# VHH binders against q9xw16: the designs that were tried, part 235

Target 1, 132 residues: q9xw16
Amino acid sequence: MSGWNAYIDTMTAAAPSIKRCAIVGAADGSVWARTEADNVFKASEEELKTFVALFNDVTQVPAKGADIEGVHYVVPRTEESLIFGKKENTGFFAVKTKSAVLIAVYEGPNEVAAQVRKAVESMQTYLNNAGY
Below, E stands for the ipSAE of ESMFold2; O stands for the ipSAE of OpenDDE; V2 stands for 0.75 times the mean of E and O plus 0.25 times the DockQ between their complexes.

## First folded at step 22 (VHH)

Design gf4 (framework vhh_8ghr_2; at its last look DockQ between E and O 0.86; V2 from the best seeds 0.00; counts 0 for: pae E 3.7 > 2, unsure alone 64.96 < 65)
Fold by ESMFold2, look of step 22:
Formats: structure tokens, C-alpha cells, sequence
Structure gf4 (fold): chain B 132 residues (1-132), chain A 123 residues (1-123)
């Protein structure tokens, strides 16, 4: 069992609106940990490889959007290490660290988006400071 | 099966050098893991001596060994090394190679350990 599961638990506890999340390798999209059981994060390997490559040039992402778990999201804007997307009553935040991409999928109105973003960016800072 | 195997320990005089090796199997060195050298001397607890991310890019050292020890990784051989120079009597210990992750609030998390290699520094 991967020790990365503790970090999944930390993010979901900090932002209960997160329905599914994952920690994946920034170079290849390999899954280091994810939510499981009744909240399985189901993105395919091919999809995750394509997704993490978006961080190679975040400025191109709003023009085409992003796919996670077979769902196409509109990406209104990006920041240097942040991609977020919207689809109906759902959304995601993804941040890049030195070694990983953290992905959190939430459900609910836009009012909860700030809570999810805060949880993911706090973990981003922690992992970057630890060399990850 | 994940396995870590240390080698390179032995008896050495003060001021001497040794190179320890940690050969890994059952996983590949990558950005996902860190490899640490931890030592235990008789009558003392464990000391984290050096740490490297498995990709070879991030290192840290205990104050007691800075400037004397160097940790490195050869990804092609799936092996980590600890070059120990200017050895002192107080470096005498069993040295363990361990796989770890970013620290948790209650301390380091080591999920796999080698069996250790003895380093004795005496004249």
C-alpha cells in the first residue's frame, strides 16, 4: 500500500466538497494514490498522460478544455501551476508540484470552489517544500 | 516483493572512507519515492543520516554528517549510494537503507527497510 494515501485523506478532510481526487506523476500521469471504493477516481492512464502534459503550456488549455474521467470540462483560464475546469454542477482543480499533479473533482455550486482550491493549493505548497 | 539490500560496510580507521550501496528491487527509483540512510549506534536511537528523492534530484543531510557524506542514486542500476568520507569513531553504527515519503506530522514514514550493514570506525 502506497504511503501517498494519507495525502488523499488530508485533502478530502480539508474540503469535504471534494468528491474524488488523485495524486499523479507529473512526468507520465501514473497514479500514485486516488480516492477508492464508492468514490473511485476513474481516469484512464491515457487520459492522465494527456492531462498532465497540459502543464507544459497552460496558456493553450482554455482554447480546448480538458478531459478527466471521460468528462469534458471548460477551462475558463489558467495560472502558471493551476488548471481548473467547469462542467454543469461539477468542476475540478489541478495543481502541479515539483513531481506531481494533484487533481480534485468537486460537485456543488461555485460557492464551494474556493474551499476546494484552498485545500489543493495548501497541499501543493506542502509537497513543494518537501521536494515533491 | 519490494526489497532493499545494503552492502559496503566494514571496519575502517578514523579518517577513512567507505561507500555503502542500497540495491532496490520490486520497484523502480522515481519521483514517487525517497530513499533514506538511517543509522543506529549501540545504546542510541535511530538517526536519519541522508535522504534523496529516487530521481536523484533532492538531497538532505543530518548536521552531524554534512560535508563528509554524500548520497546519490544511479537510476539505471536502481541503486542508491552513501559515500562516507572523513569517518569518525562516532559514525560507528548499523546503517539501514529505507524507502520513504514526504514527512507526516508524527515523523518520517518508512515503509520498507533493508537488513542493515555494519560500519565500525576504530583504530
Amino acid sequence: as target 1 above (132 residues)
Amino acid sequence: EVQLVESGGGLVQPGGSLRLSCAASGFTFSDRYSISWVRRAPGKGEELVARIKGSGEYTSYADSVKGRFTISADISKNTAYLQMNSLRVEDTAVYYCARDYPPLPEGDYFDYWGQGTLVTVSS
Scores: ipSAE 0.248, ipTM 0.634, lowest interface PAE 3.7, mean pLDDT 87
Fold by OpenDDE, look of step 22:
Structure gf4 (fold): chain B 132 residues (1-132), chain A 123 residues (1-123)
Amino acid sequence: as target 1 above (132 residues)
Amino acid sequence: EVQLVESGGGLVQPGGSLRLSCAASGFTFSDRYSISWVRRAPGKGEELVARIKGSGEYTSYADSVKGRFTISADISKNTAYLQMNSLRVEDTAVYYCARDYPPLPEGDYFDYWGQGTLVTVSS
């Protein structure tokens, strides 16, 4: 088990609506840590490679959406280091740090999205301050 | 298998210099990991001395060594270094290199350690 799992646990604890979570390399989409067991994050390395590349030009992402774990999400919002996807009562927040992309897939009403975003952005800030 | 092997320790006089090496195998230096130097002086606990992200892009130091020690990495050699200048008697310790991750609020996390190398600073 990777030391990165501690950060997975921290994010999932901060937002109970997060169902699956992953930390991947920003350069190549390699999986550094992910939720396991009943909540296993199932995105393939090829999919993640494509996903992290979205951050090269986030302005184009809302037009085409984003795929996570074989599921296509509409993308209502992007920022320089953030991609927000939605699908019915599910969604994801992906944030980019200096070296990683944090992905949190959540399930619940729209009201839970704020808490999920806060959780991943808090981790983003923490990691950036640590040089990651 | 992940391995870290320290070298370069020895006896030096106060004010002297020493360069430690940490040769890593079983993994590649990258942004995924950090390499840290941790020392244990006789009768004292462990002290994190310096840390470098695997890519070499980010470094941090303990206040006790800031300005005197420099951590670096040669990615092509998968080796980290600790240049120690202006050594003091209180720098005497066994120096370990360890693979670690971003620090947690609860504390540092190291998953692999070297065997350590002894640095003795004495007149």
Scores: ipSAE 0.695, ipTM 0.843, lowest interface PAE 0.7, mean pLDDT 94
ESMFold2 (binder alone), look of step 22: mean pLDDT 79; pTM 0.801

Design gf5 (framework vhh_8ghr_2; at its last look DockQ between E and O 0.82; V2 from the best seeds 0.00; counts 0 for: pae E 2.6 > 2)
Fold by ESMFold2, look of step 22:
Structure gf5 (fold): chain B 132 residues (1-132), chain A 123 residues (1-123)
Amino acid sequence: as target 1 above (132 residues)
Amino acid sequence: EVQLVESGGGLVQPGGSLRLSCAASGFTFSDRYSISWVRRAPGKGEELVARIKGSGEYKSYADSVKGRFTISADISKNTAYLQMNSLRVEDTAVYYCARGYPPLPEGDYFDYWGQGTLVTVSS
């Protein structure tokens, strides 16, 4: 077992269609863990700082969209602690916990999207219950 | 270089109190890490006694110490504490401070440990 990387592994195992994934600090967007090697999550610290700040008022996000890894996504709707972004046949789900933001980037049809959402929300619930 | 340095152990009679300190260097207490107290008595395995998120929020305790021990953190001093009250002979152990993460189903993971401080409770 390894620190925050264990949670990356848990999410990717639960939803193998996740292409890239990260756990970042909710306050500053600092990277605590991410997918590496051939599937490196490639967002800059400046981009992540802007991204996590979207959770300060999710109601404003559908009007402006969201940027991650240099890609602009349409955000059809949000929930208080969840942002869903779409671009062509790709998308992301991001959820906020007490301490972190979990980001999962995927490709594929609507069945894939539902699986990815369930994986990140399950982890969100687990971390929140653990105080994180 | 990450270091954790415990202090405050000693000899005390049953019913007494001690306060352990864990001074950290090489990282800053934050929401990213937890700080835990783990004890090892002679002939026994390790027991996770208490955990605190490094921001000073969210605390948990082993059933054996609930109501008697209190974990806390002082972020400005980068130091965690374990206040041990109503001590019993069964609390005799070496107490270690360890840096960790949220609990995992397969067990806890600690990446840095202190040297330990001995607490002896005897009549």
Scores: ipSAE 0.376, ipTM 0.719, lowest interface PAE 2.6, mean pLDDT 89
Fold by OpenDDE, look of step 22:
Structure gf5 (fold): chain B 132 residues (1-132), chain A 123 residues (1-123)
Amino acid sequence: as target 1 above (132 residues)
Amino acid sequence: EVQLVESGGGLVQPGGSLRLSCAASGFTFSDRYSISWVRRAPGKGEELVARIKGSGEYKSYADSVKGRFTISADISKNTAYLQMNSLRVEDTAVYYCARGYPPLPEGDYFDYWGQGTLVTVSS
């Protein structure tokens, strides 16, 4: 088991509305860890490669949206190191650290989004402080 | 198969220097992993001596070795190093290299270890 699974567990525990999570390499989208079993994160390697590249220019992402796990999300908000996507009663937060992209897919009303964001941003901060 | 192989240990006098190498195979040095040197002195527990991110951009040291030891990595050779200067008798230990990850609040996690190399500092 990858040591990165501990970080997946931390994020999923921090926000119950998070259904699936992944930690991938920021440079190439390689999967370092993902939720599995009943909550398997299903994004393909090629899809993740494309996804992490979105952080190269987040300003263009709202116009075209983002795809994760074969699902197309509208992107209401981006920041330098954050992409927020929405689709009906689901969404995702993706944050970029120095070395990785953290992706959390959640399900629930809009009110749960704040908690999901906090979870991934907390992890982002932790990893950045650790040099990752 | 992931393997880590240490080398460079030996007998050295106090104040001397030694350079340890950790040759890794079965994986590539990258941001995904860290490489750490962990030592076990006689009658003592394990001590994390130094850690480096696989990309080589982030390093950390135990207070006991700061200013004397330098960890580095040659990505092209998939090898990590520990330059040990101003060695002291208390640095005597078996030195292991280990593959790890960012430090966890719960403690360090390493999934692969080398067999270790003995460093003896004695007059």
Scores: ipSAE 0.853, ipTM 0.914, lowest interface PAE 0.6, mean pLDDT 96
ESMFold2 (binder alone), look of step 22: mean pLDDT 80; pTM 0.821

Design gf6 (framework vhh_8ghr_2; at its last look DockQ between E and O 0.83; V2 from the best seeds 0.00; counts 0 for: pae E 2.6 > 2)
Fold by OpenDDE, look of step 22:
Order: structure tokens, then sequence, then C-alpha cells
Structure gf6 (fold): chain B 132 residues (1-132), chain A 123 residues (1-123)
């Protein structure tokens, strides 16, 4: 197993509403780790390549939305290193580190979003401090 | 297949210098991985000596070697190095190169190791 799986486990443990997670290379969208088994993160390599490229200009993302796992999300919010997508009672938080993009797909009411964001941002900070 | 091959070990006097090399194959140095030198002295456990991000940045060192050892990476050669200066008798150990990941609070994880190279510091 990849050592990156430990970070997936940490994020999923931090927010129970997270259903699927992935850590991908920021440069190419290559999958470094992802949730598996019953909660397989299903985004294709091509999709992820496109997704991580969104961080090159996050200001345009709200206008066009973002696709993950074949699902189109509206993007109510972006920051320099964060993309927040929403679709009904689901959503995702994607944060960019120095080297990676962390993606967490969650399910639940809007109230759970804060916890999910905290989980991924916490990991973002940790990895950034470690140089990743 | 991922392989790590250490070289450069040997006998050296206290105060001397030695440079270890770790030639990696089966994967490419990148942001995805870290490379680490871990040593095992006789009768002692493993000690993480130094770590470097695969891209060649963000090095870390054990307090015991800080200021004396330098870890580096040549991405073009897919090789990591450990420059050891001001060697001490207590630096005597088998030095292993290992592929790892960002440091974890719970403990470091390495998935591939070299066979190790012996460094003996003796007068």
Amino acid sequence: as target 1 above (132 residues)
Amino acid sequence: EVQLVESGGGLVQPGGSLRLSCAASGFTFSDRYSLAWVRRAPGKGEELVARIKGSGEYTSYADSVKGRFTISADISKNTAYLQMNSLRVEDTAVYYCARGYPPLPEGDYFDYWGQGTLVTVSS
C-alpha cells in the first residue's frame, strides 16, 4: 500500500460525512491514494488531469463548475488553493498543497460541509508544513 | 520493480568524511515520494538519519547528525546521497536507503529498502 493511504484514513476519520477521498498529484492528476472497497473514488485519470488544472485559474471555475467521478458540481466558492463544489446533498472540497490535490467527496446536509473543509484544510496545512 | 542500492560505505577514522549513494530504480524521484537514510548501529534500533523530498527539497535530519550530515538528491540520476562529515565512532552503523512519504505523526512509513551499506568509524 501507498504511504499516502494513511492521509486518506486521517481525512476520512476526521469527517464521517466524507464518503470518498483521493490524493492526486497537483501537476498531472495522477492518483497517489484513494478510498477503496465500498467507497472507491472513481474519477478517471483524464478527469483528474482536467480537475487539477482548474487550480491554474480558480477564478473561472465558479462559472463552469467542476466534474468529479462523472458528476457535475456547481462551484459556489473558490480560493487560491481551494475549490468547493456542491450538488444537492453532496459536495466536495478540493485543496491544493505544494505537490498534491486533496479531494474529499461528502454527503449530507450543508452543516457537514464545515467539518469536511476543516478536515481537508488541516491536512493541507500539515502537508504544506512538511513540504508537500 | 522498485530497487534501492546503497554504496559508499567503508572504514573511516573519527573526524573523517564519507559519501553514501543510493541509486533508485523502478520509480522516479518526484514530489510523490521521499528518500531517507536510516541507520542501525550494533545492538541498537533503527534511527532515521535524514530525509529528503523526492524533488530534492525539504530535508530533515536527526539531531545526532545535524550540522554534520547532508542529504541530497540528483533527480537526473535518480540517486540520493548522504554526505557524512566529522564522523564519530557512534556513527558506526549499517546505513539503509528507503523510499518513504511525508512524515506522519504516528511514525514514518517506508515501503522499499536497500540492502544497506556498512559504515565503520574507528581509530
Scores: ipSAE 0.838, ipTM 0.906, lowest interface PAE 0.6, mean pLDDT 95
Fold by ESMFold2, look of step 22:
Structure gf6 (fold): chain B 132 residues (1-132), chain A 123 residues (1-123)
Amino acid sequence: as target 1 above (132 residues)
Amino acid sequence: EVQLVESGGGLVQPGGSLRLSCAASGFTFSDRYSLAWVRRAPGKGEELVARIKGSGEYTSYADSVKGRFTISADISKNTAYLQMNSLRVEDTAVYYCARGYPPLPEGDYFDYWGQGTLVTVSS
């Protein structure tokens, strides 16, 4: 396990509804850690490069949506460092830190989404305070 | 294979200066990693002396060395440095370079270590 895997474990423990997640480099989308085995986070390198670039102008994202793991999500809202995507009973939250983008894909209703958002934002704050 | 090679240790009088170097191979300094200097004196545990994010930003220091030691990184040379000024006898230790990650509340995680370089401060 890489040292970044500890942060994957922290997020998935804080929000059990997270089915897959990853930590990727903000500059190039390279995978630093991800869920593995039966819950492999499967996104191509090219897809992740496109995805992290969405944070360069989040105001354009609701108009076009976002793709993760070959799945197209509607993006109802964004914030400067947060993208929320939905597709049917699934969704994602992605947040940007100083160095990385944290991506959590979850399943469940709106009540579950709040737990997932809290988990990724807590980690965002922790990493930003540490300079990452 | 990831390797870290320290150099620059030696015998120095109190008040003197030394500059330690840590040359890295098998990976490139980046935002993904941090570099740290950890020291161990005889009969004592490890002390994290200084840390720098691999991009060359976001340094931190142990209270015992603040204002005297400076960590830096040169990405183009894939090398980290520890400038040690105003050295004291209690700075005598083996100094290790280590590759790390963001700090965890329970402690730091370092996955690769150098072999260490001895710094002796005495008259």
Scores: ipSAE 0.400, ipTM 0.740, lowest interface PAE 2.5, mean pLDDT 90
ESMFold2 (binder alone), look of step 22: mean pLDDT 80; pTM 0.821
ESMFold2, look of step 23: ipSAE 0.381; ipTM 0.722
ESMFold2 (binder alone), look of step 23: mean pLDDT 80; pTM 0.819
OpenDDE, look of step 23: ipSAE 0.825; ipTM 0.899

Design gf7 (framework vhh_8ghr_2; at its last look DockQ between E and O 0.87; V2 from the best seeds 0.00; counts 0 for: pae E 2.8 > 2)
Fold by ESMFold2, look of step 22:
Structure gf7 (fold): chain B 132 residues (1-132), chain A 123 residues (1-123)
Amino acid sequence: as target 1 above (132 residues)
Amino acid sequence: EVQLVESGGGLVQPGGSLRLSCAASGFTFSDRYSINWVRRAPGKGEELVARIKGSGEYTSYADSVKGRFTISADISKNTAYLQMNSLRVEDTAVYYCARGYPPLPEGDYFDYWGQGTLVTVSS
């Protein structure tokens, strides 16, 4: 969809280390937009429903970890509207807005994590200010 | 198929009120979409007058109508409304209901439009 796809493009341009990302409905995990083509974000509706529900109580997430694209990540810690995970040379950041969850999966050394976090949090702020 | 149908336009004197309706079908109001009132005056471009998130919790207005117009949604009827009070001659326009998304700096994208309803404000 061209409407929400603009925000996918904005995030991937802001942080080149993002390999895949998605914007999903916070209530049900439905996919509103995602990276496509060479970098398809591959997660089932059932996996995304489970994932967005983690934001109902982020304090429980470090004990469980999180699954995205069939990959299990260790979640070292969380913040009220932020979950991030690590596995090997990959990781993700996910943030919740008023209406959506933004998910960005990155690859490379852990030093790029700050760039990815900044990209998703900047978009979180923009969407929250727009009521989304 | 997505459809938006406006109603409630007409002729009114300055200072009067009108209430526009936008009945939607083919999708359900939700957090994914916005419902927007856009107006076109003769010889002028489009002006986004009011926006509501489809869940009904967030609204925004053009500066030209703040305090005079109120957008609302009735989810049970899948219908949005624009209450227009203290109307002025410059509010004369065709008013369209449009489905949209979060605003972008370079402009809004609206993927479905109604046919419009004419509002004429004159003495």
Scores: ipSAE 0.337, ipTM 0.688, lowest interface PAE 2.8, mean pLDDT 89
Fold by OpenDDE, look of step 22:
Structure gf7 (fold): chain B 132 residues (1-132), chain A 123 residues (1-123)
Amino acid sequence: as target 1 above (132 residues)
Amino acid sequence: EVQLVESGGGLVQPGGSLRLSCAASGFTFSDRYSINWVRRAPGKGEELVARIKGSGEYTSYADSVKGRFTISADISKNTAYLQMNSLRVEDTAVYYCARGYPPLPEGDYFDYWGQGTLVTVSS
C-alpha cells in the first residue's frame, strides 16, 4: 500500500456516493493509488494512459465522451483541469493536478454530483498547493 | 528493494558548507514520490528540513534552514542532494533521507529511510 492511499481514503470519506477512486500519474496514467477489494478501481493502465491524455485538449472531450473501466460516459462538462462524465445514475469526476489525475466514480442521483465534485476539487486544491 | 543511502556528512566549522547526497535505488524519481531530508539533533525530535518533488519541480524548506539550505535532485542519477551553507552549531544532527508523499494535514508520511549521515558543526 502506497502513501497515496491516504488521499483515496480522504476523498471517499468526503463523498459517500463515490464507489471507486483512483489517483494516477498525469503524464502516463500509471496508478499511484486506487480503491480496492469490493470497490476495486478496474481501469487498465492502457485505458488510463488514454484517459489522462484527454486533458491535453479537454475541449474535444464532450463530443467524444470518455471511457473508464470499460464504461463509456457522456461528458456534459469539461474545464481546463476537470472532466465530468455521466451515465444514467452513475458518473465520474476527474480532476488534474500538477502531477496527477484524480478520478472518482460515483453512483446516485444527480444531487450527489456536487458533493463528489467538491471532494475531488478539494483534494485537487490541496495537492496543487503542496506542489503536486 | 527500495534503498536510500546518505553520504557527505562530516565535521565542519560554523559558517562552513557541506553537501549531502541521497542515492536511491529500487525506484525511480518521479512525481509519485517526494524525497525528504529529515534531521535528528541530539536530545531533540525529528525535523523535516527540506522536501523535493521527485521530478524536482517543487521544493520546500523548514524555516530554520530557509536561505541556507538547498535541496535538489538529479533524476538521471536518481540522487537527491542537500546543499548546506552558512552552517550553524544548531544544525548538528544526523541527517536522513526519506521517501515520502505529499503531506496531509495529519502529518508527513515516509515509507523508506536511509541509515543517516552525521553532520557536526563545531568550532
Scores: ipSAE 0.608, ipTM 0.807, lowest interface PAE 0.8, mean pLDDT 94
ESMFold2 (binder alone), look of step 22: mean pLDDT 81; pTM 0.828

Design gf8 (framework vhh_8ghr_2; at its last look DockQ between E and O 0.80; V2 from the best seeds 0.00; counts 0 for: pae E 2.6 > 2)
Fold by ESMFold2, look of step 22:
Structure gf8 (fold): chain B 132 residues (1-132), chain A 123 residues (1-123)
Amino acid sequence: as target 1 above (132 residues)
Amino acid sequence: EVQLVESGGGLVQPGGSLRLSCAASGFTFSDRYSISWVRRAPGKGEELVARIKGSGEYTYYADSVKGRFTISADISKNTAYLQMNSLRVEDTAVYYCARGYPPLPEGDYFDYWGQGTLVTVSS
């Protein structure tokens, strides 16, 4: 195992429909780990800085949408620590922990979305319990 | 180049105190990493003694040291400390400073270790 990469592996194994994912610092969007190689998570530093700041007031996000990897998503729903975005047959779930934001980008039908949400929320709970 | 350098070990009588230091270079203390003290006594395995998230916000202590040891971090000096009070013979060990991450189901993962500092508690 290699630190934060172990948690990338855990999420992608739990939900195979996740195509790309990342763990980023909640304060500044810095990348702590991400999918690599054929499935590189490609968001820029500036984009991630803007993205994690959305969690400062999630109630305003549905009106504006969200950008990840240069792709604009409609955000039909947010919760206090969760942002869900959709574009055509793709989407993302992002959750905030004490220290990080976990981002999972997936492809597939709506039934797949529940699996992805469960994977990221399970990790959110684990990290919060560990103080992260 | 990431480095961790421990200092402050030595010989002390039971009931005494020592303060260990762990000076870090090559990375900055932050929410991304934890700093842990791990000890190894002769004939025993490794024991996680204490952990602090690099921002100083969250601590963990082994039951064997609770109430006696205090871990802290000074971000301005990029240094972690282990204050060891009410020392017992059973605390005799080499104490290592290690950089880590959230606990893993298969155990702790530390990517960088110091060289260790010997603490001997005897009369």
Scores: ipSAE 0.384, ipTM 0.723, lowest interface PAE 2.6, mean pLDDT 89
Fold by OpenDDE, look of step 22:
Structure gf8 (fold): chain B 132 residues (1-132), chain A 123 residues (1-123)
Amino acid sequence: as target 1 above (132 residues)
Amino acid sequence: EVQLVESGGGLVQPGGSLRLSCAASGFTFSDRYSISWVRRAPGKGEELVARIKGSGEYTYYADSVKGRFTISADISKNTAYLQMNSLRVEDTAVYYCARGYPPLPEGDYFDYWGQGTLVTVSS
């Protein structure tokens, strides 16, 4: 298994509402690790390539939304290194590190979003401090 | 198939220098991986000597080798290096090259290792 799986496990453990999670290369969207088994992260390589490119100009993302795993999300919020998508009782947080994009797809009421964000941002900080 | 092959080991006198090479194949040096040198001295456990991000930045050194050893990577050659200066008798060990990832709080994880190269520092 990839050593990146440990980071997947850490994020999923930190926020139980996270259903699927992936770590991908920021440059090309290549999958470095992802949740599997009953919670397989199913985004295609082409989709992820497009997705990570959104970080080149996040200001445009709220107007057009974002697609993950074939699902279209509205994007209520973006920051320089963060994209927040929402759809009904689901959503995702994507954060960009020096080298990677962390994607967490969650399910639950709006109240769970804060915990999911905290989980991915904590990992973002950790990886950035490590140079990744 | 991922493969790491060390070279450059040998016998040197205390105070001498040696440069180890780690030629990697089956994967490309990138931000996805780290490359580390790990050594095992006779009768001792494994010790992480140095680590570098695959892209050639963000190095780490054990306190025991800081200021004496330098880890580097040549992406064009898919090869990592360990320049060892001011060698000491206690640096005697088998030096392994290993592919890893960002460090975990509990320690480094490596999924592929080379066969190792022996470095002997003796008068």
Scores: ipSAE 0.859, ipTM 0.917, lowest interface PAE 0.6, mean pLDDT 96
ESMFold2 (binder alone), look of step 22: mean pLDDT 80; pTM 0.815

Design gf9 (framework vhh_8ghr_2; at its last look DockQ between E and O 0.69; V2 from the best seeds 0.00; counts 0 for: pae E 5.2 > 2)
Fold by OpenDDE, look of step 22:
Structure gf9 (fold): chain B 132 residues (1-132), chain A 122 residues (1-122)
Amino acid sequence: as target 1 above (132 residues)
Amino acid sequence: EVQLVESGGGLVQPGGSLRLSCAASGFTFSDRYSISWVRRAPGKGEELVARIKGSGEYTSYADSVKGRFTISADISKNTAYLQMNSLRVEDTAVYYCARGYPPLPEGYFDYWGQGTLVTVSS
């Protein structure tokens, strides 16, 4: 089992609305860790490769949206290292670190989004400080 | 199968130098992993000596070895190194190479080498 799984567990524990998570390489979208079993993160490596490439120019992402796990999300907000997607009562936050992209898919009303964002950004800060 | 094999240990006098090698197989050095040197001195617990991200872009050291030890990696050889200068008697230990991840209480290291003995004595 990958040591990155511990980081998945930390994020999922920080926000109960998070249903699935993944940590992937920022350069190639390779999966370092992901939620498994009943909450398996289902994105393919090909899809993730395309997804992480969105961070090369986040300014264009709101116009075209983003796809994760075969689901298309509208993207109401982007920052240099953050992509926020939304669909009905679901959404995702993706944040980029020095070496990785953290993805958290959540389910719930709009009010839960703030907690999910905080969870992934906290992890982002932690990993960046550790050189990752 | 993931394997780490240390080499380069031996007997040296105080003030001397030694270079340890950690040859890795079964995986490729990358940002996904870190390589660390951990030592265990007689009668003491484990001490993280040095750590390097697999890409070689980030290094960290224990305060006890800062300025004396240098960790490095040759990605083309999938090998990590620990250059130890100005060795002291208290550096005497078995030195292990370990594959790891960013610091976290659990799952910090998942694979270890067999260790190599470094003895610093006059």
Scores: ipSAE 0.648, ipTM 0.819, lowest interface PAE 0.8, mean pLDDT 94
Fold by ESMFold2, look of step 22:
Structure gf9 (fold): chain B 132 residues (1-132), chain A 122 residues (1-122)
Amino acid sequence: as target 1 above (132 residues)
Amino acid sequence: EVQLVESGGGLVQPGGSLRLSCAASGFTFSDRYSISWVRRAPGKGEELVARIKGSGEYTSYADSVKGRFTISADISKNTAYLQMNSLRVEDTAVYYCARGYPPLPEGYFDYWGQGTLVTVSS
């Protein structure tokens, strides 16, 4: 995943509380890049296909939650292009761009959630402006 | 092996038109990649002329060519095109096709074609 790996690095550098993250195709959930090695983002292709389809109608997501990496998250809130999931001391932010979904899984106290959201939304804006 | 092969360059008079082609192999066009045309005139640096997302839905152009050049893609032929109309002497350059990703500050392309020469002169 050569050129897309740089964008994984940008997000994890911007919010160190991100434990794992991925950039996946919005249409089919295919993995364009992900964190690797000791902190592999390990969601299956089938799971990611289901996950990105949640963005087709985000208003229905709070009622059913979301699954990533075999973990079920409650979804306390969504926005048109954003899903926030929570499970114990962990959570995720996912944002949709024109072509991709950015997923960041984090751990930590409440203030880190804002930092993670800022990191993924900054990348969302950057990719949207570049046509992705 | 990823390859990009340009064709369609040549000599044309000012005001004329050319269509450049970029045939890709070793990967398929998709939303994951973009195809760009980059030109180099003698003694000048690179200029990103036009870019298309591989699905064909997003395009962008340098200000110098807006309204005159059109980039397009035919996914079934795995080929991108640059239609160049109202050509000017200043458009004389070697035109390269490149595969890319969203730009970092300096831009990023991982594969390049070998270029096709466009000469615009009377």
Scores: ipSAE 0.110, ipTM 0.513, lowest interface PAE 5.2, mean pLDDT 87
ESMFold2 (binder alone), look of step 22: mean pLDDT 81; pTM 0.825

